# VH-VL binders against o14526r1to248, part 30

Target 1, 248 residues: o14526r1to248
Amino acid sequence: MSYFGEHFWGEKNHGFEVLYHSVKQGPISTKELADFIRERATIEETYSKAMAKLSKLASNGTPMGTFAPLWEVFRVSSDKLALCHLELTRKLQDLIKDVLRYGEEQLKTHKKCKEEVVSTLDAVQVLSGVSQLLPKSRENYLNRCMDQERLRRESTSQKEMDKAETKTKKAAESLRRSVEKYNSARADFEQKMLDSALRFQAMEETHLRHMKALLGSYAHSVEDTHVQIGQVHEEFKQNIENVSVEML
Short names: E, the ipSAE of ESMFold2; O, the ipSAE of OpenDDE; V2, 0.75 times the mean of E and O plus 0.25 times the DockQ between their complexes.

## First folded at step 12 (VH-VL; framework fv_cixutumumab)

Design d0 (at its last look DockQ between E and O 0.01; V2 from the best seeds 0.00; counts 0 for: pae O 12.2 > 2, placed apart)
Fold by OpenDDE, look of step 12:
Structure d0 (fold): chain C 248 residues (1-248), chain A 122 residues (1-122), chain B 108 residues (1-108)
Amino acid sequence: as target 1 above (248 residues)
Amino acid sequence: EVQLVQSGAEVKKPGSSVKVSCKASGYTFSSYAISWVRQAPGQGLEWMGGIIPIFDDANYAQKFQGRVTITADKSTSTAYMELSSLRSEDTAVYYCARDTWYEFWSAYFDPWGKGTTVTVSS
Amino acid sequence: SSELTQDPAVSVALGQTVRITCQGDSLRYYDATWYQQKPGQAPILVIYGKNNRPSGIPDRFSGSSSGNTASLTITGAQAEDEADYYCNSRDKSGNLVVFGGGTKLTVL
């Protein structure tokens, strides 16, 4: 992850919004993850039910003949598979609860963060305004200087020259004030933006760590179920092998 | 009392130009921007542009750029809006408003002129 | 260019509270200003800044903002509050002004 404090507080003062927007995606991702896991749980439940149905089908096998005992092997295996998928469904449903709980915590954190960075937003606004006024003040001053020079060249009356000088002085003062405001606004912005950037980065990193942990839990639950399913299949093979033709 | 007095109603032909005036009183004219906003019949408010008299610098909405000219005469405390190449769609009430900056460099329009009706018809 | 969006129409019962919302990217950087306009009249400033009311505007009018949204709230709507309401703001650059499309408020 890029260092937020170095990359996002310089260009057109849009860095704040970019970072803030990124942070705001956190809760959305959490919700989407919950929805994804929910869908998986639904699939597993459907699978479980289907296997249960298959078990019943096996139980309806013809009880007559030498093959009849093998239907029991099918029934037992199908039933066990149904249970495996059901267990996974439950695990995933529990995981969804964990994800949702995390989502609630995120909302609290985001609310607090929003309150803390409001001053930075204000600083962005001030800086934007001052940035616009400064060039205008400069231009105005230059124009006044040019006018004064023009009047001088034209051998204008002393009264008119005095008036022009007064205007130039006022323009100069305005420029001075604009510069001071700009410097102050910039300093304030830089300080607050750096602080906000660090906060945003910390939030994002924390979020990603939590998400990875949840994904780990998801992966572990699925893996465990696959191991169990594998065992059921192994048992099926053994059961078939243990039934000799002579026994049938 | 702060007042903005606008020029009277205008009837113009397509392709012609119209120049609307806004005379300000009751405040230091150069210290506040003047914005122009129009409203077509039954439509919303549309910002056209504004000028800061002290800087003699105008900004325009992109839609009107090249067709509108906003000026200010500090000696008479009057702002002007000229719109060229008039079309029927330019039929609207045109308002001038004092643009005041406040905390954090935000701004509000207050007061507003009473509006000038411009009708473009063949 | 930055755009502001408003619901074209909202209704409120007499004495009830209504919230008119304005949305746009520029609102992340600049405060919204709210205007009231009645038929045949020029717009009137009702709220500016975070929550400032000009002289003559009733205290039932209030302003709020969150993210890229701003809201005008009328607490205890009166019959005379029936009007069009417009939000405006500076664009991202701060050089231009943008208006919302306006919201027609009907008091029932």
Scores: ipSAE 0.000, ipTM 0.449, lowest interface PAE 12.2, mean pLDDT 88
Fold by ESMFold2, look of step 12:
Structure d0 (fold): chain C 248 residues (1-248), chain A 122 residues (1-122), chain B 108 residues (1-108)
Amino acid sequence: as target 1 above (248 residues)
Amino acid sequence: EVQLVQSGAEVKKPGSSVKVSCKASGYTFSSYAISWVRQAPGQGLEWMGGIIPIFDDANYAQKFQGRVTITADKSTSTAYMELSSLRSEDTAVYYCARDTWYEFWSAYFDPWGKGTTVTVSS
Amino acid sequence: SSELTQDPAVSVALGQTVRITCQGDSLRYYDATWYQQKPGQAPILVIYGKNNRPSGIPDRFSGSSSGNTASLTITGAQAEDEADYYCNSRDKSGNLVVFGGGTKLTVL
């Protein structure tokens, strides 16, 4: 007894389920990216506020003391660092808007994907149904053929021979139609599975490219801030160097 | 006893036709298909086509479409395969076989005729 | 459309087990059937419907399949098993018949 149909359908159906589940992760990963960027923006904002507090601390120093020029250098650098991190906070908040906008686009695409899944699974059911009916039609045909052979060997009346031939031809035509339905359902299933796999793969590729572009924007914003921080630090070093010991 | 008796060897000129017969006995001829399979010297088996006599309907391999004609005569329980426009590569042994078309997924050929040698030479 | 692929030759020592394979996309949907042919003779049916043996075929012949591959297994190969072996099945459309290229089995 053949079981290849059971193994075949199970494996192909499983591969389709894996591809569909991968596509379903797209909106989840988009939300996770937004959450990550939101947390980074919170970190940068907290840093900015802490630097502003340090700047205020530097302002509390004695204005007439000999160290006053160096406290002013600290104040200026702390203010500038606070502004660098605040600007990164703003850039990240703008990027979150872009991520959420993409998330809305994904919801529309995901709904269309669900409709295709239902259609493809319906094709599996149609093929399964025809596959189960075909053996019954085969059995009926064989029974009519056996009846014909029995009557032929028994040398029955020509009326009974003609009646048996008509029944056999009817059963043969029913079997032929069942075979045609199977071949059509099998071809439809194959085409729908292939088409779905190609579409799911393309959807995943597009999603990953878009996510990579959003990460590129994140990296560019962080890079811009690092350049600005470096400039503030060079200015700080130069300002310290310009304060002569004799002024102190 | 189920038996398929084929016509004798044929020697043919290029461009002519050959018609090989296959007479069935020992079973209900119309209930099974008859398939035709050829084998060139030193080569493998090649399905040419077949007929289901109850439908009087033939199918052909694409390679032979248009130059092979398969028919059945229920009154004599005989199937025929006619191949036209013969070429040297048509030199082969031509077999008929009883075909269990109704087994669809698991169709098989049993029994086979003994074969008819067709030689195409100038 | 599909073709059935067989190795052209396989060897087995007398009394040992050998496996002859047949590969094709149509075997995902249709069973392979196996025929034995000795020189100068018509083929004979040895396995159909995956693993059915007609009367007169020794039980050392068996068939199996997985995915797009079907196999004919001969356990305890005998000298008389030396022959060409062909698989056949339906093509991908289900309407036509295709044969593999054949495997020559040599018993050593």
Scores: ipSAE 0.466, ipTM 0.800, lowest interface PAE 2.6, mean pLDDT 87
ESMFold2 (binder alone), look of step 12: mean pLDDT 91; pTM 0.940

Design d1 (at its last look DockQ between E and O 0.02; V2 from the best seeds 0.00; counts 0 for: pae O 10.1 > 2, placed apart)
Fold by ESMFold2, look of step 12:
Structure d1 (fold): chain C 248 residues (1-248), chain A 122 residues (1-122), chain B 108 residues (1-108)
Amino acid sequence: as target 1 above (248 residues)
Amino acid sequence: EVQLVQSGAEVKKPGSSVKVSCKASGYTFTSYAISWVRQAPGQGLEWMGGIIPIFDDANYAQKFQGRVTITADKSTSTAYMELSSLRSEDTAVYYCARDTWYEFWSAYFDPWGKGTTVTVSS
Amino acid sequence: SSELTQDPAVSVALGQTVRITCQGDSLRYYDATWYQQKPGQAPILVIYGKNNRPSGIPDRFSGSSSGNTASLTITGAQAEDEADYYCNSRDKSGNLVVFGGGTKLTVL
């Protein structure tokens, strides 16, 4: 049996499995982000419509009454607030398109990774198989060596000693072929495992960086709207102050 | 019982060659490899190469490729190591050792020859 | 060799325990073998395989390994244990043999 297979594969492969699992979660988190932003856009659109309705209510005030100029200030403010939230809705909908486009690019990259994972797992199976062959070939070689040594000590005929040497040489050749297969399979496995682990790590880092950039865009859009709302409020206060009491 | 007997000390000039012998006894010569290891004065052990006599082929460390030839004579149970184009840096004790190549993952050298001192000087 | 790394020197008080280490990537796949060499003498095998002692090697010598590191432990060091100790194993390719640089053990 190959004690290398039991101890080497389990412990050595743990980091690879963790990285691969993390990479598989990327498209899920991308979709979840898109869904969250979509719900926020719906909230902003609803708010915009409600403010537009209030603007119409302000314009429906008594047109010939003494408070008509103040109702106009309410109308302008409400209308501008509706536009602020509508603009945020549009920015968020554009951001959703960016998130979904990233999701499509992500799926293409992950298809290539899946093909590599299959190749790496095949290399594991090859190495495991040849690792189990080596002890059997060693045992056969040792048995032939022991037979040859026994016959040498017994002073057996030259014909029998030549026959034993031929059997030993065949077993030696089989063992050497098994060693060569092991060395080749081990080198191939190590290269594929390293390449896959490095690629998965780079993919996860790139994913997180891109997701942070998308969140940054979301934060910037909300910040811009907050500033605009503040400007509308300051304009509202100034317009109230500018209404002449003498004309009321 | 199992024994490796090496040839005697040699003094050589730069640019010449040396051939050290290693006579094995007390075991089936073709079942084991013979490895060659050298040790310069005050330095560590350095594997040069080895041969499995049943295959009559040799394997060499990169450092010695092209300068070392390792052979075996099954009829006399003797291995040979020839090092060419000698330089002062080749002054060392040269050991042969029986090598359990078939223990692939756990191979070991036992026994060792007593060593052959090769001195390269002008 | 550059593939197997040993500390150049270690010291131990008489009767105490010492550990001599050997590090290299190939030790994940191939066992380290340990040799003792006294001045003017050929090396002798002291530990092979996992923890096997040849006949004539005292039971105070033992071997162990973990990951890329193999260790030779001498429990109850004696004055006669003062020597150079070498590990060897197969190289990265599995086709060649490499030695560590050796560790000089001083028994104080």
Scores: ipSAE 0.454, ipTM 0.795, lowest interface PAE 2.7, mean pLDDT 87
Fold by OpenDDE, look of step 12:
Structure d1 (fold): chain C 248 residues (1-248), chain A 122 residues (1-122), chain B 108 residues (1-108)
Amino acid sequence: as target 1 above (248 residues)
Amino acid sequence: EVQLVQSGAEVKKPGSSVKVSCKASGYTFTSYAISWVRQAPGQGLEWMGGIIPIFDDANYAQKFQGRVTITADKSTSTAYMELSSLRSEDTAVYYCARDTWYEFWSAYFDPWGKGTTVTVSS
Amino acid sequence: SSELTQDPAVSVALGQTVRITCQGDSLRYYDATWYQQKPGQAPILVIYGKNNRPSGIPDRFSGSSSGNTASLTITGAQAEDEADYYCNSRDKSGNLVVFGGGTKLTVL
């Protein structure tokens, strides 16, 4: 992850919006993860039910003949598989609860953050405003100077020259105020933006750590189930092996 | 004395255009901005746009963008506001006003023209 | 665009004090200006900047601001003060101008 304080400084003051937008994606990702896990749980439940039906089918096998005992092996195996998938469903459902709980906490954190960074947003707006006015103020001053010079060249009356000088002085004062306001706004923006950037970065890092932990839990649940499924298949093989042709 | 003299009342049909003039006197025309504000009957003041004559730079309210054009003639110290595609809702008194925002980070208008009544009727 | 809000109507007794308030985000960044308008007349500037009165405006008119609000105060209201009062300011961008909805002041 790039350092937020270094990469989103400047360029028409869009850095704040970009960072804030990225942070707002966090809760969306959390919700999407919950939905994904929910869908997986549904699939596992469906699988479990299907295996249960398969077990029943095995139970309906012809009870007559030498092959009949092997149908029991199929039945038992299918039932155990159904249970494995059912257990996974439960684990995933529990995981969804964890994801949703995290989502709630995340929303609280985001709310607090929003309250803390509103001043930065204000600073951005102030800076934007003064940035628009400053060039005009500067240009106005320059134009007044030019006009005064023109009047001098034209040998205008002293009274008119005095008036022009007064206008130039006023324009100069306006420019001075504009510059001061700009400098103040810039300083305020820089301080607040740095703070906000650090906050945003911390939030994102924390979010990713939580998400990774949840993914770890997901992976672990699936892996455990696969191990159990593997054991069921091994048992199936063993059961078949233990039944000799002579026993049938 | 600083004065803003506006053109006379206009009666226009829907879909037509109207151009209102504002002649400034008693001050240096290029030292101040000119803003246009309208007021429909029984309604409040609505800023339409403004121009800084020295820069020939105009700004418009979003509501009127694309439909209003504000210009200034420095040689005659006259500002113009043209509104196109007129509707009945455009019936209002249109004011020009001198804008002195350069000094105080404010939008204070002084003086105001007497207003131009524009009536849009079929 | 930034909006300014005003109460549509307020009343004051003759000789009493009344405050008309304008609220909007832009007021955090720019000064409010106040205008008086009587029926059939153009608006008249009464207060600009922090608390500036143009020549000809009585000293009973004053302006103040706090946070995202600005207020026009009339101390000792007179019968002739009955009018509509509008606030305006630059928007947050500084490029546009916005008006409040106006406040009708009745002197009782």
Scores: ipSAE 0.006, ipTM 0.456, lowest interface PAE 10.1, mean pLDDT 87
ESMFold2 (binder alone), look of step 12: mean pLDDT 92; pTM 0.946

Design d2 (at its last look DockQ between E and O 0.02; V2 from the best seeds 0.00; counts 0 for: pae O 7.9 > 2, placed apart)
Fold by OpenDDE, look of step 12:
Structure d2 (fold): chain C 248 residues (1-248), chain A 122 residues (1-122), chain B 108 residues (1-108)
Amino acid sequence: as target 1 above (248 residues)
Amino acid sequence: EVQLVQSGAEVKKPGSSVKVSCKASGYTFSSYAISWVRQAPGQGLEWMGGINPIFDDANYAQKFQGRVTITADKSTSTAYMELSSLRSEDTAVYYCARDTWYEFWSAYFDPWGKGTTVTVSS
Amino acid sequence: SSELTQDPAVSVALGQTVRITCQGDSLRYYDATWYQQKPGQAPILVIYGKNNRPSGIPDRFSGSSSGNTASLTITGAQAEDEADYYCNSRDKSGNLVVFGGGTKLTVL
């Protein structure tokens, strides 16, 4: 992950919005993850039910004939598979609860963060405003100077010249204030932006760590179920082998 | 005495254009911006735009952008506001006002013209 | 665009104090200006900057600001103070001007 404090100060002061927007995606991702896991759980439940139905079908096998005992092997296997998928469903449902709990915590964290970074947003806005006004203030001053010079060249009355000079002085003072405000706004922005960037980065990293942990739990649950399913199939093979033709 | 004298009342048809003038006197015209503000009957004040005669650049409210043109003639110390594609909703008193910056972070309008009544009717 | 909000109407008893408030995000960055308007007349500047009164405006008029709010206070309201009052300010960019919706003051 890029260091937020170094990369998002720049162009037109949009860095804050970009970072803030990214952070706001966290809760959305969490919700989407929960929805995904929920869908998987539904699939597993459906699979479980289907296998249970298959078990019943096996139980309806013709009880007559030498093949009849093997239907029991099918029934037992199908029933065990149904249980495996059901267990996975339950695991996934529990995992969903964990994801949702995390989501609630995220919302609290985000709320707090929002409160803490509002001053940075204000600083961005102030800086934007003063940045736009500063060039105009400079230009105004220059134009006043030019106007004063023009009047001088035109041999204007002393009274008029004095007035022009007064306007030039006012423009100069305005420019001075503009520059001071700009410098102050910039300094404030830089300090607050750095702090916010670090906070955003920390939040994002923490979020990703939690998400990875949840994914790990998901993967583990699925893997365990596959191991169990594999065992059921192995037992099925053994059961078939243990039934000799002579026994039938 | 600082004065802003506006042009007379106008009656216009929908779809037409109106151009209102504001002649300034008693001060250096180029030293102050001019703003235009309108007020519909029984409604509040609405800023339309303004111009700094020195820069000859105008700023417009978003609502009027593309439909209003503000200009200034330094030689006659006169500011103009032209509003095109007139609608009945444009019926209002239109004011010009001298725009003065105070300590960079504040501005005030003083004085105001007496206003120009524009009536848009079919 | 920045917006300024005002209460549409307020009342004050003769000789009492009333405060008219303007609220908007732009006020965090720029000072509010206040205008008085009577029926059939152009607006008149009454307060600008932090608390400046033009010549001719009575000292019972004063201005204040806090956060994203600005207030016009009339201390000892007179009958002639009955009017509409508007606040305005520059927007966040400083290039545009915005007005509040106006407050009708009734003196009882």
Scores: ipSAE 0.015, ipTM 0.475, lowest interface PAE 7.9, mean pLDDT 88
Fold by ESMFold2, look of step 12:
Structure d2 (fold): chain C 248 residues (1-248), chain A 122 residues (1-122), chain B 108 residues (1-108)
Amino acid sequence: as target 1 above (248 residues)
Amino acid sequence: EVQLVQSGAEVKKPGSSVKVSCKASGYTFSSYAISWVRQAPGQGLEWMGGINPIFDDANYAQKFQGRVTITADKSTSTAYMELSSLRSEDTAVYYCARDTWYEFWSAYFDPWGKGTTVTVSS
Amino acid sequence: SSELTQDPAVSVALGQTVRITCQGDSLRYYDATWYQQKPGQAPILVIYGKNNRPSGIPDRFSGSSSGNTASLTITGAQAEDEADYYCNSRDKSGNLVVFGGGTKLTVL
């Protein structure tokens, strides 16, 4: 048996509350992921803009100066680095769209699931209600039994003894019905709780799988950009070497 | 003083029936159920079934369904357990016990009868 | 095959503490009851409800429960505590009675 299934049957229906709370965290974590990626995209865009500004500064110098070819190499490298980070910004903005689309699907799934589990919540309330009634029915039965025993000790008339026995039988019947309602409610509760536990477990597993996939896409985009930055740097070194003192 | 007095030991042939009695005293008979529990030599306790005398209504363990009949006679404060189609595996001590059926979360058996030995042999 | 599981045997040194356990799914909802049985005798009630002792049962006997497990604890075991111990409860339907297989306690 799965951990969620075993925990779901805990004391006082505590397991159902814990499992349901866990499922409700899904949409919250999806929003948090979107916010995280948005902040990273802002960081990358800011870096890109700053590098583009440096490229413009590299172009400010007098065009006819003897160092102009080296400033051009520096400008080209700075422009390419700015583009690398701008490309990552675009990839992250696309990923945010994927996260938001998943969030919409998630909300639709939760709506359908809520409609299916409302009877489970009703079963919890029914069981709680009948469980509270049983002690009252037991006390009433015990009171009628004590009345019957008191009358037996007092050597009371047969008429009063018959009346007491009738009241005891009626109280016993009420207690019997309360026990039957309890057993029926518990059987219904157990079946619906099992079904809900399986559904909630599947929802949590699906959510974690999707979140891992989205984080994987994030990691891949960052890795690709890192590789491109390395290539820009190597090109920069080679372009500096190609500028000779004769061209200065 | 609450007491449950059981009928005496029985020796039976395979295929026959046995009826064990349990006479209650010292309490209002209809206020409690009577349960029957058996124990084969060297084995554990095994619940067979029980009856609430006020309803004349019995419940049985699945293993014994169809072979055991539990009844009560309120006028004599006596419960009976009859086991039919006896086989050698039914050799056991058979106990009756007072059952607090109305304490459904915490029900218990107290007191127990002394037991009735039933031996099934050819 | 019962719904309640007990270890078949357990040992304790004289004066030491021992714990006898009973496990089953129905114990999540129904209290375990404990009985002591000495050879050739009828069982007697030792613990019922969560931790109620009938009159005449020594204070060294106590009960506890957690999840699907109930325990009978004997603190300061005496030679006369050597016996078979059975738990019982309601079955998963709530309408029938089940016993554990019993635990033979040996006092050394």
Scores: ipSAE 0.029, ipTM 0.539, lowest interface PAE 7.7, mean pLDDT 84
ESMFold2 (binder alone), look of step 12: mean pLDDT 91; pTM 0.941

